# VHH binders against q96fz2: the designs that were tried, part 10

Target 1, 269 residues: q96fz2
Amino acid sequence: CGRTSCHLPRDVLTRACAYQDRRGQQRLPEWRDPDKYCPSYNKSPQSNSPVLLSRLHFEKDADSSERIIAPMRWGLVPSWFKESDPSKLQFNTTNCRSDTVMEKRSFKVPLGKGRRCVVLADGFYEWQRCQGTNQRQPYFIYFPQIKTEKSGSIGAADSPENWEKVWDNWRLLTMAGIFDCWEPPEGGDVLYSYTIITVDSCKGLSDIHHRMPAILDGEEAVSKWLDFGEVSTQEALKLIHPTENITFHAVSSVVNNSRNNTPECLAPV

## First folded at step 1 (VHH)

Design e1 (framework vhh_etentamig_d1)
Fold by ESMFold2-Fast, scan of step 1:
Structure e1 (fold): chain B 269 residues (1-269), chain A 123 residues (1-123)
Amino acid sequence: as target 1 above (269 residues)
Amino acid sequence: EVQLLESGGGLVQPGGSLRLSCAASGFTFSSYAMSWVRQAPGKGPEWVSGISGSGGSTYYADSVKGRFTISRDNSKNTLYLQMNSLRAEDTAVYYCAKDYYDSSGYYEPFDYRGQGTLVTVSS
């Protein structure tokens, strides 16, 4: 996963993240650094995206089931990185393979500290290899929405004219992430950055790409991934697997250039 | 253990050409897609080009299309990057990576990143 859409206005995004804590109380996640949230139809690595994480990461003795929403940089900068400029990190941490997550120091260390997060998006983009050509077909991939859930539905059923109406009740894609905190040696604000865990593609997506993000399907999975105070690393990793509950539709090549940030990026062709 | 060794970097004048090589060992080379990734001073890593295991499909970042050509010789376990019409903004350390990088910018951590080879384009 190297390109996403996360375009909802802050208030709509916040309501889309409504949840119940351990005691069954209805809540909205509390924002940290809300001014750093930049909505876009075309998010690439290095940009900020909103993530959910446990309140316990920020407040001693907080209920670990309570959630914070914060923008974080896509591309994990390990806490042990000693250079002054995080852009000088010599390897790419946009994604983290599920099969080697416990072998890689950059991911094992923050995971051991409970630094699990849920990366929020409208959906993600992937490029399908076309037979006999160098051309690729981009697809927008997302959770089934109310209007697109029906027998035999693989792509979106909504027309471009009705696309704007679905955002008020859009079910956000919830991807498993790992984050870390990096303190600049020369001083300044702590940098929070994340990586998206990836798994082998599910059967439904195998014709588009061989890999997919680890998707947390439903509130039970989301709450267990976030709750590092009650759920061990070993138990949380059982949530990391391919998901079949996903849909997609072809989009135009407008999305290919990450500078393009319009609804046309995700509109069905 | 997977090993990748880049070579061919150096100092060139703007408009010049350079050919990079990557010698691969420790895996079945022809079975894996390969990529070139670069990192300019003060910038994050940028995917440059990718090639399928058979060599039948090639992909390029928009910034290098028409100027760079990726190729491979599976009989020699070697990946190449022919760089033509070089510009100052091409100055970077170039890395050879096992695995595929899509035109979408999708890339997993390059665990098999080589040592890199420095390309400097200046007068």
Scores: ipSAE 0.000, ipTM 0.142, lowest interface PAE 17.2, mean pLDDT 83
Fold by OpenDDE, second read of step 2:
Structure e1 (fold): chain B 269 residues (1-269), chain A 123 residues (1-123)
Amino acid sequence: as target 1 above (269 residues)
Amino acid sequence: EVQLLESGGGLVQPGGSLRLSCAASGFTFSSYAMSWVRQAPGKGPEWVSGISGSGGSTYYADSVKGRFTISRDNSKNTLYLQMNSLRAEDTAVYYCAKDYYDSSGYYEPFDYRGQGTLVTVSS
């Protein structure tokens, strides 16, 4: 996964992340560093994206079922990294393979500390390779959305009004991530950064791409992944597998350019 | 080898019209959505329009909506851009684009484009 969409306004995004704590109380996640949230239809590595994480990471003795929402840098910078510039990392940390997560120090260490997060997105983009060529067709991949009688397919939103309705009730994609905290050697603010765990693609997506993000489907999966106080690393890793509960549609080449940030990026073609 | 060849650019007065063409080869044309992108002098690349593989769906940047029309003829492996009511700000090199994907997850502009065709709108 090298490209996502996360364009919802902050308030809409927050509402979309409504949840029940372990007591059954309806809650909204509290924001940390809300000013770092930059909505975009075209998110690339090194950009900030919102993630969910347990409140227990910030507050001692907090209810671990409570959620915080925070923009973090895409591309995990390990806490032990000693260079002043994260771009000097010699290995790619945009993704973490599920099969080697426990073998790589950069991911194993923060995971062992319970630094699990849920990366939020409208969906992610993937490119289908054309046989015999280096050319690729981009697809937008996301959770199936509830068809409301009035909400035609994303493609039927012929009116701005209909478009807004679609996004007001959009089910966000919830991807399993690992985050870490890095303190620059020269001082400054602590950098929070994340990697997206990837798995082999489900059958439905296999023709498009052989890998997919580990998607946490449903509130239980999300809650278990986040709750590092109650759910062990071993138990949490059981949640990491391909899911068939996705849909996708072809999009135009507009998304190919990371500078493009318009609704056309994810519009069906 | 994938080849994209743009044509139809030229000098036009404000309010004028041009039709751009892109001849595609080296891949199954009808299987891929296509886009027009443009690069103006001193500006970054801008997406202009997109069309589905079948041609059934079209999309436009706000800046060109209502003025430009994207189409394709899959039997001829050709992409078109009809540009009406041209403005000075439309001056750019126009490219047909298939994708700009790199293996590192970064997407550089114009990785999969032709030579482009220059459109100059000037009085």
Scores: ipSAE 0.006, ipTM 0.233, lowest interface PAE 10.7, mean pLDDT 88

Design e10 (framework vhh_etentamig_d1)
Fold by OpenDDE, second read of step 2:
Structure e10 (fold): chain B 269 residues (1-269), chain A 123 residues (1-123)
Amino acid sequence: as target 1 above (269 residues)
Amino acid sequence: EVQLLESGGGLVQPGGSLRLSCAASGFTFSSYAMSWVRQAPGKGPEWVSGISGSGGSTYYADSVKGRFTISRDNSKNTLYLQMNSLRAEDTAVYYCAKDTYYYEDSGYPLDYRGQGTLVTVSS
């Protein structure tokens, strides 16, 4: 996964992340560094995206079922990294393969510390290789959305009113991530950064791409992944597997340019 | 294996009421949105109602809005549909579906439904 969409206004995004704590009380996640949130239809590595994480990471003795939402840098920078510039990392940390997560120090160490997060997106993009050509067809991949008589497909949102309705009730994609905290050697603010865990693609997606993000489908999966106080690393890793509960549609080549940030990026062609 | 077992169907007169139940097993019930869908003779499947995993959000087709009420008991892994003011046009086999989501190509996946329960509204 090298491209996502996360364009919802902050308030809409927050509401979309509504959850029940362990007591059954409806809650909204509290923001950390909300000013770092930059909505975009076209998010690339090294950009900031919002993730969910347990409040226990920030507050001693907090209820670990409570959630915080925070923009973090895509591309994990390990805490032990000693260079002054994260771009000098010699290995790609955009993704973490599920099968080797425990073999790589950059991912194993923060995971062992309970630094699990849920990466939020409208969906993610993948490119299908066209047989016999060097051309690639991009697809937007996301959770199936609730069917209501009033809810049109993304393609049916031909009016501003319908468009708003679609996104007001959009089910966000919830991807399993690992984050770390890096202190620059020269001082400055602590950098929070994340990697997306990837798995082999499900059957439905296999024709498009052979790998997919580890998607946490449902409130229980999200809660268990986040709750590092109650759920062990080994138990959490059981949640990491392909899911068939996805849908996709072809999009235009507009998304190919990471500078393009318009609704056309995820619109059906 | 996902199992859904619908019950509560039967013969009822117009204006009458029925309550359908769906017993779910084989998955974490509270983690998934659930739906009722129905299929009338000679017609395709129709989405009727949906409810979020927590039960905090409910959705209805316009055809049943104000007459039907969807609910769930997560402690019992059971989905309900209270049907009031029934009409002849409500006659159908009613199915419980694991997901409240639709696919652009096929709508509701039929493989996520139970065997269904027949509701007949007739004078």
Scores: ipSAE 0.007, ipTM 0.246, lowest interface PAE 9.6, mean pLDDT 88
Fold by ESMFold2-Fast, scan of step 1:
Structure e10 (fold): chain B 269 residues (1-269), chain A 123 residues (1-123)
Amino acid sequence: as target 1 above (269 residues)
Amino acid sequence: EVQLLESGGGLVQPGGSLRLSCAASGFTFSSYAMSWVRQAPGKGPEWVSGISGSGGSTYYADSVKGRFTISRDNSKNTLYLQMNSLRAEDTAVYYCAKDTYYYEDSGYPLDYRGQGTLVTVSS
């Protein structure tokens, strides 16, 4: 996974993340650094994306089931990184393979500290290799969406109003992530950055790409992944596996260039 | 500065073998997936093979499965492609590429590719 869409305005995104805490109270996640949220149809590594994480990471005695939403840099910068510029990190931490996560220091250390997060997106993009050509066919991959009287399904192309209404009730993709905190040696704000855990693709995606993000399907999985105060690393890792509850459609090559940030990136071909 | 230097190309007869090497510098080699990409005369680039940073996972295009073997020596910062049972259709310039995705061989786009090494399969 190396490209996502996360274009919802802040207020719509916040409502899409409504949840219940351990006591059954309905809540919206509380924002941290909301000004750093940059919505886009075409998010690449090194850009900021919104993630959910436990309030307990910020407040010593907080209920670990309460959620913060914060923008974090995509591409985990380990806390032990000693250079001044994180863009100079010599290895790519955009993704973290589930089969080696406990073998790699960059991921094992923050995971041991409970630094689990849920990465939010409209969906993600993957490029299918086409036989006999140089071209790759991009696909937009996302949770199945519910239909309402006032919302068309994604892929209905005949009304711009229908497309706008789809997003008001969009079910966000929830991907398992690991984050870390890096303090610049020259001083400055702590950098929060994340990686997306990857697994073997499910049967439904195998013709598009052989790997997929670890998707947390439903509130129980999301809650257990986030709740590092009650759920151990070993128990949380049992949530990391392929899922078949996804859908997709082919999109145009407009998405290939990460500078393109328009609804055409999502349009079915 | 990322530097990739391919070598080992040349003229070989059909059914023959050839081993390509790629010397990498400017990054922590063992932490990155690496790929081989080729471009045949008059055609666009084709991804050939990929290998994870640790070497634990390897991937191949259907056209080369069973004939090519990708490997790496992380102590020497070197990527290899062992090509067996070569066919005229394997004629191409072969490029070493640093992948954009940690432990993934495909995706879009590749970070870097070197200057390439020419492989000609002809009698």
Scores: ipSAE 0.000, ipTM 0.169, lowest interface PAE 11.2, mean pLDDT 83

Design e11 (framework vhh_etentamig_d1)
Fold by ESMFold2-Fast, scan of step 1:
Structure e11 (fold): chain B 269 residues (1-269), chain A 122 residues (1-122)
Amino acid sequence: as target 1 above (269 residues)
Amino acid sequence: EVQLLESGGGLVQPGGSLRLSCAASGFTFSSYAMSWVRQAPGKGPEWVSGISGSGGSTYYADSVKGRFTISRDNSKNTLYLQMNSLRAEDTAVYYCARGEDYGDYEGWFDPRGQGTLVTVSS
């Protein structure tokens, strides 16, 4: 997972993140640095993307079940990094393999501090290798947007002419992330940056790509991953596994160039 | 200022039991997960057990499952570790810690006192 779509306007995105706290109270997440959120159909590493994290990370004695939404840099910069330019980090921290998360200091340390976040997207893109050609076929991969197949097929609901109606009630993809806080040695604002945890692909995606992001399917999983005040690292890691509850469709090569930021990037081909 | 004061350690024979306590002050105790972490002579810290802020969820290292029980009394701002069937390899200084931090003890999760020494010896 190296490309996502997160195009919803801030207000629509905020409503899509409505949740219940530990007491069952309905809430919207509170924004930090909302002006840094840049909607795009084609998000690449090193750009900012919105994540959910526990309010307890920012406020001493806050209810750990309450959520903040904040834009963070995609590509984790460890707190111990001593260079002045984060782009000079020797490691690629765009993704964190689930099988090595406790072996890599860059991920183990923030994980031990409870720095878990949920990365938000409309969906993500992957490129399928085609036999007998150097071409790759891009696919847009996202949560099913209809509750049952008896309600009609996902393809009929997700035709191009119906996409505009779907966005108002779109179920955002929720991916397990780890973040860290880096203080520039020369001063300046603290940099919040994240990585997406990856797992082996589910059977449904194995023909497209061999890896997938660790998707947190449903509010129970999302709540447990975020709530570092109530859920230990050991328990949270039990949520990290492949899911079959995903759908996808082929998209045009417009998405290949990360500078292209139009609805055509995720439209069915 | 976060303050944690461990107590209850001592010398015990293999198969014996001890109950450790941690008195917490300087923060809203019930809002934080708490952990027990031990450090054996010449070794790094090892996370032993954790408990959610409400006390509704408990977690244990494989090495202590079935033998140790973590609990808390939020009305007294106190964390406990009941240690049964103690073994020589349980010999360590035991620390309580706010939150989860069994890999690296820098940052806001790791306020520690002097700890409490548990020695298991015949």
Scores: ipSAE 0.000, ipTM 0.134, lowest interface PAE 15.6, mean pLDDT 82

Design e12 (framework vhh_etentamig_d1)
Fold by ESMFold2-Fast, scan of step 1:
Structure e12 (fold): chain B 269 residues (1-269), chain A 124 residues (1-124)
Amino acid sequence: as target 1 above (269 residues)
Amino acid sequence: EVQLLESGGGLVQPGGSLRLSCAASGFTFSSYAMSWVRQAPGKGPEWVSGISGSGGSTYYADSVKGRFTISRDNSKNTLYLQMNSLRAEDTAVYYCAKSYDSSGYYEYYGMDVRGQGTLVTVSS
């Protein structure tokens, strides 16, 4: 997973992240650095994307089940990195393989610190290799969307005529991530950056790509992944596995250029 | 120079109890999260329990939850594991582990294992 869409305006995104706290009260996550959030249909590594993380990372006595939403750089910069320019990191930290996460110092150290986050997206893109050519077919991959209680809604949200109407109640894709905090050696603001954990592709996606992000399907999985105050790393890693609860459709080559940021990037073709 | 010394292991019958201790030196004990990790003969290491630097937060693997209690005495630089209702599958060498730094809770995969371990055998 190297490209996502996260285009919702800040207020719509915030409402899409509504959750219940430990007392059963419905809440919205509180923003940190909201000015750094930039909606886009075509997010690439090194850009900022919104993530959910536990409030306990920022406030000593906070309830670890309460959530913050913050923009973070895609591409984890380890806290131990000694160079002044994060782009000089020699290995790619856009994704983190689930099978080797405990063997890689860049990932096991922040995991040990409880630095788990949930990466938010409308969905993600993958490119299918086509036989006999160097051309690849892009697909937009996302949670199944069902609007059962809203007047004028359809049961499926993949028709072009009905696409615009579903954004007000879109179910965001929730991917398991690891983040770290890096202090520039020459001084400056702390950089928060993340990686997306990847697993073997499910049967439904195997014809498109051999890997997929570790998707946290439902609020119970999201809550357990975020709650580093109550859920250990060993227990949280049990949530990391392929899922079949995804859907997809082919999209235009417009998405290939990461500078293209229009609804055409995710529209069905 | 970090030093961790485990003690309290031994032979115990199923259903019995045992209390492990870990004496820590070479670092500011109260500033670091601590864990217990075990390794059964012929198997890989398994994280058992963790405790925050202040002792205010405790964590347990599902296999030991309700039976084991982790605690610490920051005035004595000592970590404890109270093990109740012991089972044959709890047989292992138990290691005391320190976090990588002082910034928060850490588990085995984020910790340096510095101790030599203490053997716990649960058998009749």
Scores: ipSAE 0.000, ipTM 0.193, lowest interface PAE 14.9, mean pLDDT 83

Design e13 (framework vhh_etentamig_d1)
Fold by ESMFold2-Fast, scan of step 1:
Structure e13 (fold): chain B 269 residues (1-269), chain A 125 residues (1-125)
Amino acid sequence: as target 1 above (269 residues)
Amino acid sequence: EVQLLESGGGLVQPGGSLRLSCAASGFTFSSYAMSWVRQAPGKGPEWVSGISGSGGSTYYADSVKGRFTISRDNSKNTLYLQMNSLRAEDTAVYYCAKDFEGSGSYYDYYYMDVRGQGTLVTVSS
């Protein structure tokens, strides 16, 4: 996973993240650094994306089931990194393979500290290799959505004009992430950065790409992944597996250029 | 508007050297990782090399490691690729790309931001 869409205005995004705490109280996640949230139809690594994480990471006595939403840098900078410039990190931390996550120091250490987050997106993009041409076909991949009509789900058959109406009740894609906190040696603000855990593609996506993000399907999975106060690393890692509850449609080559930030990036073709 | 302009391609004999340049404009050059990708006639694009925004980290495809050197001059908004010990299989159009880290441990052409028009490198006797 190396390209996402997360374009919802802050208030719409916040409402889409409504949840119940351990006591059954309905809540909205509390923002940290909301001014750093930059909506876009076309987000690349090194940009900031909103993530959910447990309030207990920030407040010693907080209920670990309560959620914060915060923008974090995509591309994990380990807390042990001793150079002044995080761009000097020698290896790619955009994604973290599920099969080697406990073998890699960059990921094992923050996991041991409970630094699990849920990465939010409208959906993600993948590029399918095409036989007989040098071009790849981009696809937008997302959770099945409830249509305004009770009988159906949103899909490729819907026109781009009708797609504009679906965002009010859009079900956000919830991807399992690991984050870390890096303190610049010369002082300054702590950098929060994350990686997306990846798994083998499900059967439904295997013709598009061989890997997919680890998707947390439903509130039970999201809550267990976030709740590092009650759920151990070993138990949380049982949530990391391919899912078939996903849909997609082909999009135009407009998305290929990450500078393009328009609804055309995810519109069906 | 982001613009990338490649130059320095040409005809060279096997074993020879070429230095490619890419002039960048329309963005804060030092803030972005940059890559070189190439496309041989009738083949798909292949990532060649990448460099971090500061220039402190460089990455190479196995096919060019030890022969090619990527570098940048942030004061001139220019990316370079020094190509030594050129082989017939290096024949391709070379593109400069504004990119970020891709999936896995290597850059992927389609996760790159902007690519330029390209410059043709032909290695032939």
Scores: ipSAE 0.000, ipTM 0.157, lowest interface PAE 15.9, mean pLDDT 83

Design e14 (framework vhh_etentamig_d1)
Fold by ESMFold2-Fast, scan of step 1:
Structure e14 (fold): chain B 269 residues (1-269), chain A 123 residues (1-123)
Amino acid sequence: as target 1 above (269 residues)
Amino acid sequence: EVQLLESGGGLVQPGGSLRLSCAASGFTFSSYAMSWVRQAPGKGPEWVSGISGSGGSTYYADSVKGRFTISRDNSKNTLYLQMNSLRAEDTAVYYCAKDRLEYSGYDSPFDYRGQGTLVTVSS
């Protein structure tokens, strides 16, 4: 996973993340740095994306089942990194392979500190490589969406009005992430950055690409991944596997250029 | 530590052939797709060819299709590029790249690149 869409306005995004804490109370995640949230149909590495993480990371005595939502930089900068410029990292941390996560210091160390997060997106993009051509076919990949009774009865089309209505009840893609906190050597604000864990693609996606993000399908999986106060690293890693509960459609080449930030990026062609 | 070492470049006449090699170390070679990328003088990088970790799938840029063949020997941790019917426009530094198999987008498709080997095609 190296390109996503996360375009919902802040308020809509917040409501889409409604959850139940350990005591059974309905909650909305509390924002940190909401002004750094930049909605886009076309998010690339090094940009900020919203993630969910446990409130216990910020407040020593907090209930670990309570959630914060915060924008973080895509591309994990390890806490031990000693250079002043994160762009000077010699390796790319956009993704973290599930099969080597405990063997790589950059990921093993933050995992040991419970630094698990859930990366939020409308969906993600992959480019199917076609033999004998420089061209690649982009696809938008996302959770199957529940049709409302009212929308189903009137019939849905690709019209702009129907397109806007689907977002009111959109089920956000929830991807397993690892984050770290880096303090610049010369001083300055702590940088929060994340990586998305990847697994082998499911059968449904294998014709598009052979890898996929580790998707946490449902609130039970999301809660266990986030709750580092009650769920050990070993137990949490059991949640990391391919899922077949995913759908996709082909999109136009407009999405290729990450500067393009319009609904056309994810519209079916 | 990931290390990629290219070799096999040189001066060759138009219509000639060269075989490039890339010795890989520091990672499980068979688990990663590999690519060849070239950069001609004064131009940006151009992706040339790619091969899956198992070697079961190969991909080529239109400019080299039918002339170049990518292959790998996972028992030797070595990637190859057989270049036939070379043209002046194939003159470039050729880089071995550890392909990003975690995604296929246009954002940094390679997580590591070697030092390169120069191929010069001239009479």
Scores: ipSAE 0.017, ipTM 0.390, lowest interface PAE 5.7, mean pLDDT 85

Design e15 (framework vhh_etentamig_d1)
Fold by ESMFold2-Fast, scan of step 1:
Structure e15 (fold): chain B 269 residues (1-269), chain A 123 residues (1-123)
Amino acid sequence: as target 1 above (269 residues)
Amino acid sequence: EVQLLESGGGLVQPGGSLRLSCAASGFTFSSYAMSWVRQAPGKGPEWVSGISGSGGSTYYADSVKGRFTISRDNSKNTLYLQMNSLRAEDTAVYYCAKGYEDTAMVTDYFDYRGQGTLVTVSS
């Protein structure tokens, strides 16, 4: 998983993340650095994306089931990284394979500190190899959406008012992530950065790509992944597996260029 | 127009059981999470229980966990709350409330709750 869409306005995104804490209290996640959130139909590594994480990471004695939403850099910079420029990290930390997560220090260390997060997206993009050509067919992959009398469909969104109907009740894709905190050696703000855990693709996606992000399907899975105060690393890792509860459609080559940031990136062809 | 019509409240003895129903109309019921919210005399509203649109996920306040069961029948557009082992502390007006989507619980109790049904637990 190397490209996502996360374009919802901040207020719509916040409401889409409504949740219940351990006591059953209905809540909205509290923002950190909300002004750093940059909506886009075409998010690439090194850009910021919103993630959910436990409030206990920021506040001593906080209820570990309460959630913060914060923009984080895609591409995990380990806390032990000693260079001044994160872009000089010599290996790719955009994704973390589930089968080797406990073998690699860059991921094992933050995971041991409970630094689990849920990466939010409208959906993600993958490129299918076409037989006999160097061209690849891009697909937009996302949770099945529930259609209501008021909601629209991506396939039927020909106008601005129809596009608004598509997104009002959009079920966000919730991907399992690991984050770390890096302090610049020369001083400055702490950098929060994340990686997306990947698994073997499910049967439904196997013809598009051989890998997929580890998707946390439903609030119980999301809650257990985030709650590092009550759920151990070993128990949380049991949530990491392929899912069949996913849908997709082909999109145009407009998405290929990460600088393109329009609804055309995810519109069906 | 969203409408939520509650029924099933009444007077019961401590330790007794009661089943509340909420008939929903004006929206695609199966697409929305639903909740039960109660308000005891002289107190503020307390969220009691919630259920996802499919019925696959249920959530409970600690005060009712193990005693109450939330369920729904999407073919009948009806939400239920089975209340067992009732206590004097469960005395309240119970409201049916509509959420925004399948993964979200009620975020606006005022606009999307019914008139309520009174449950009194007394010897």
Scores: ipSAE 0.000, ipTM 0.093, lowest interface PAE 21.7, mean pLDDT 83

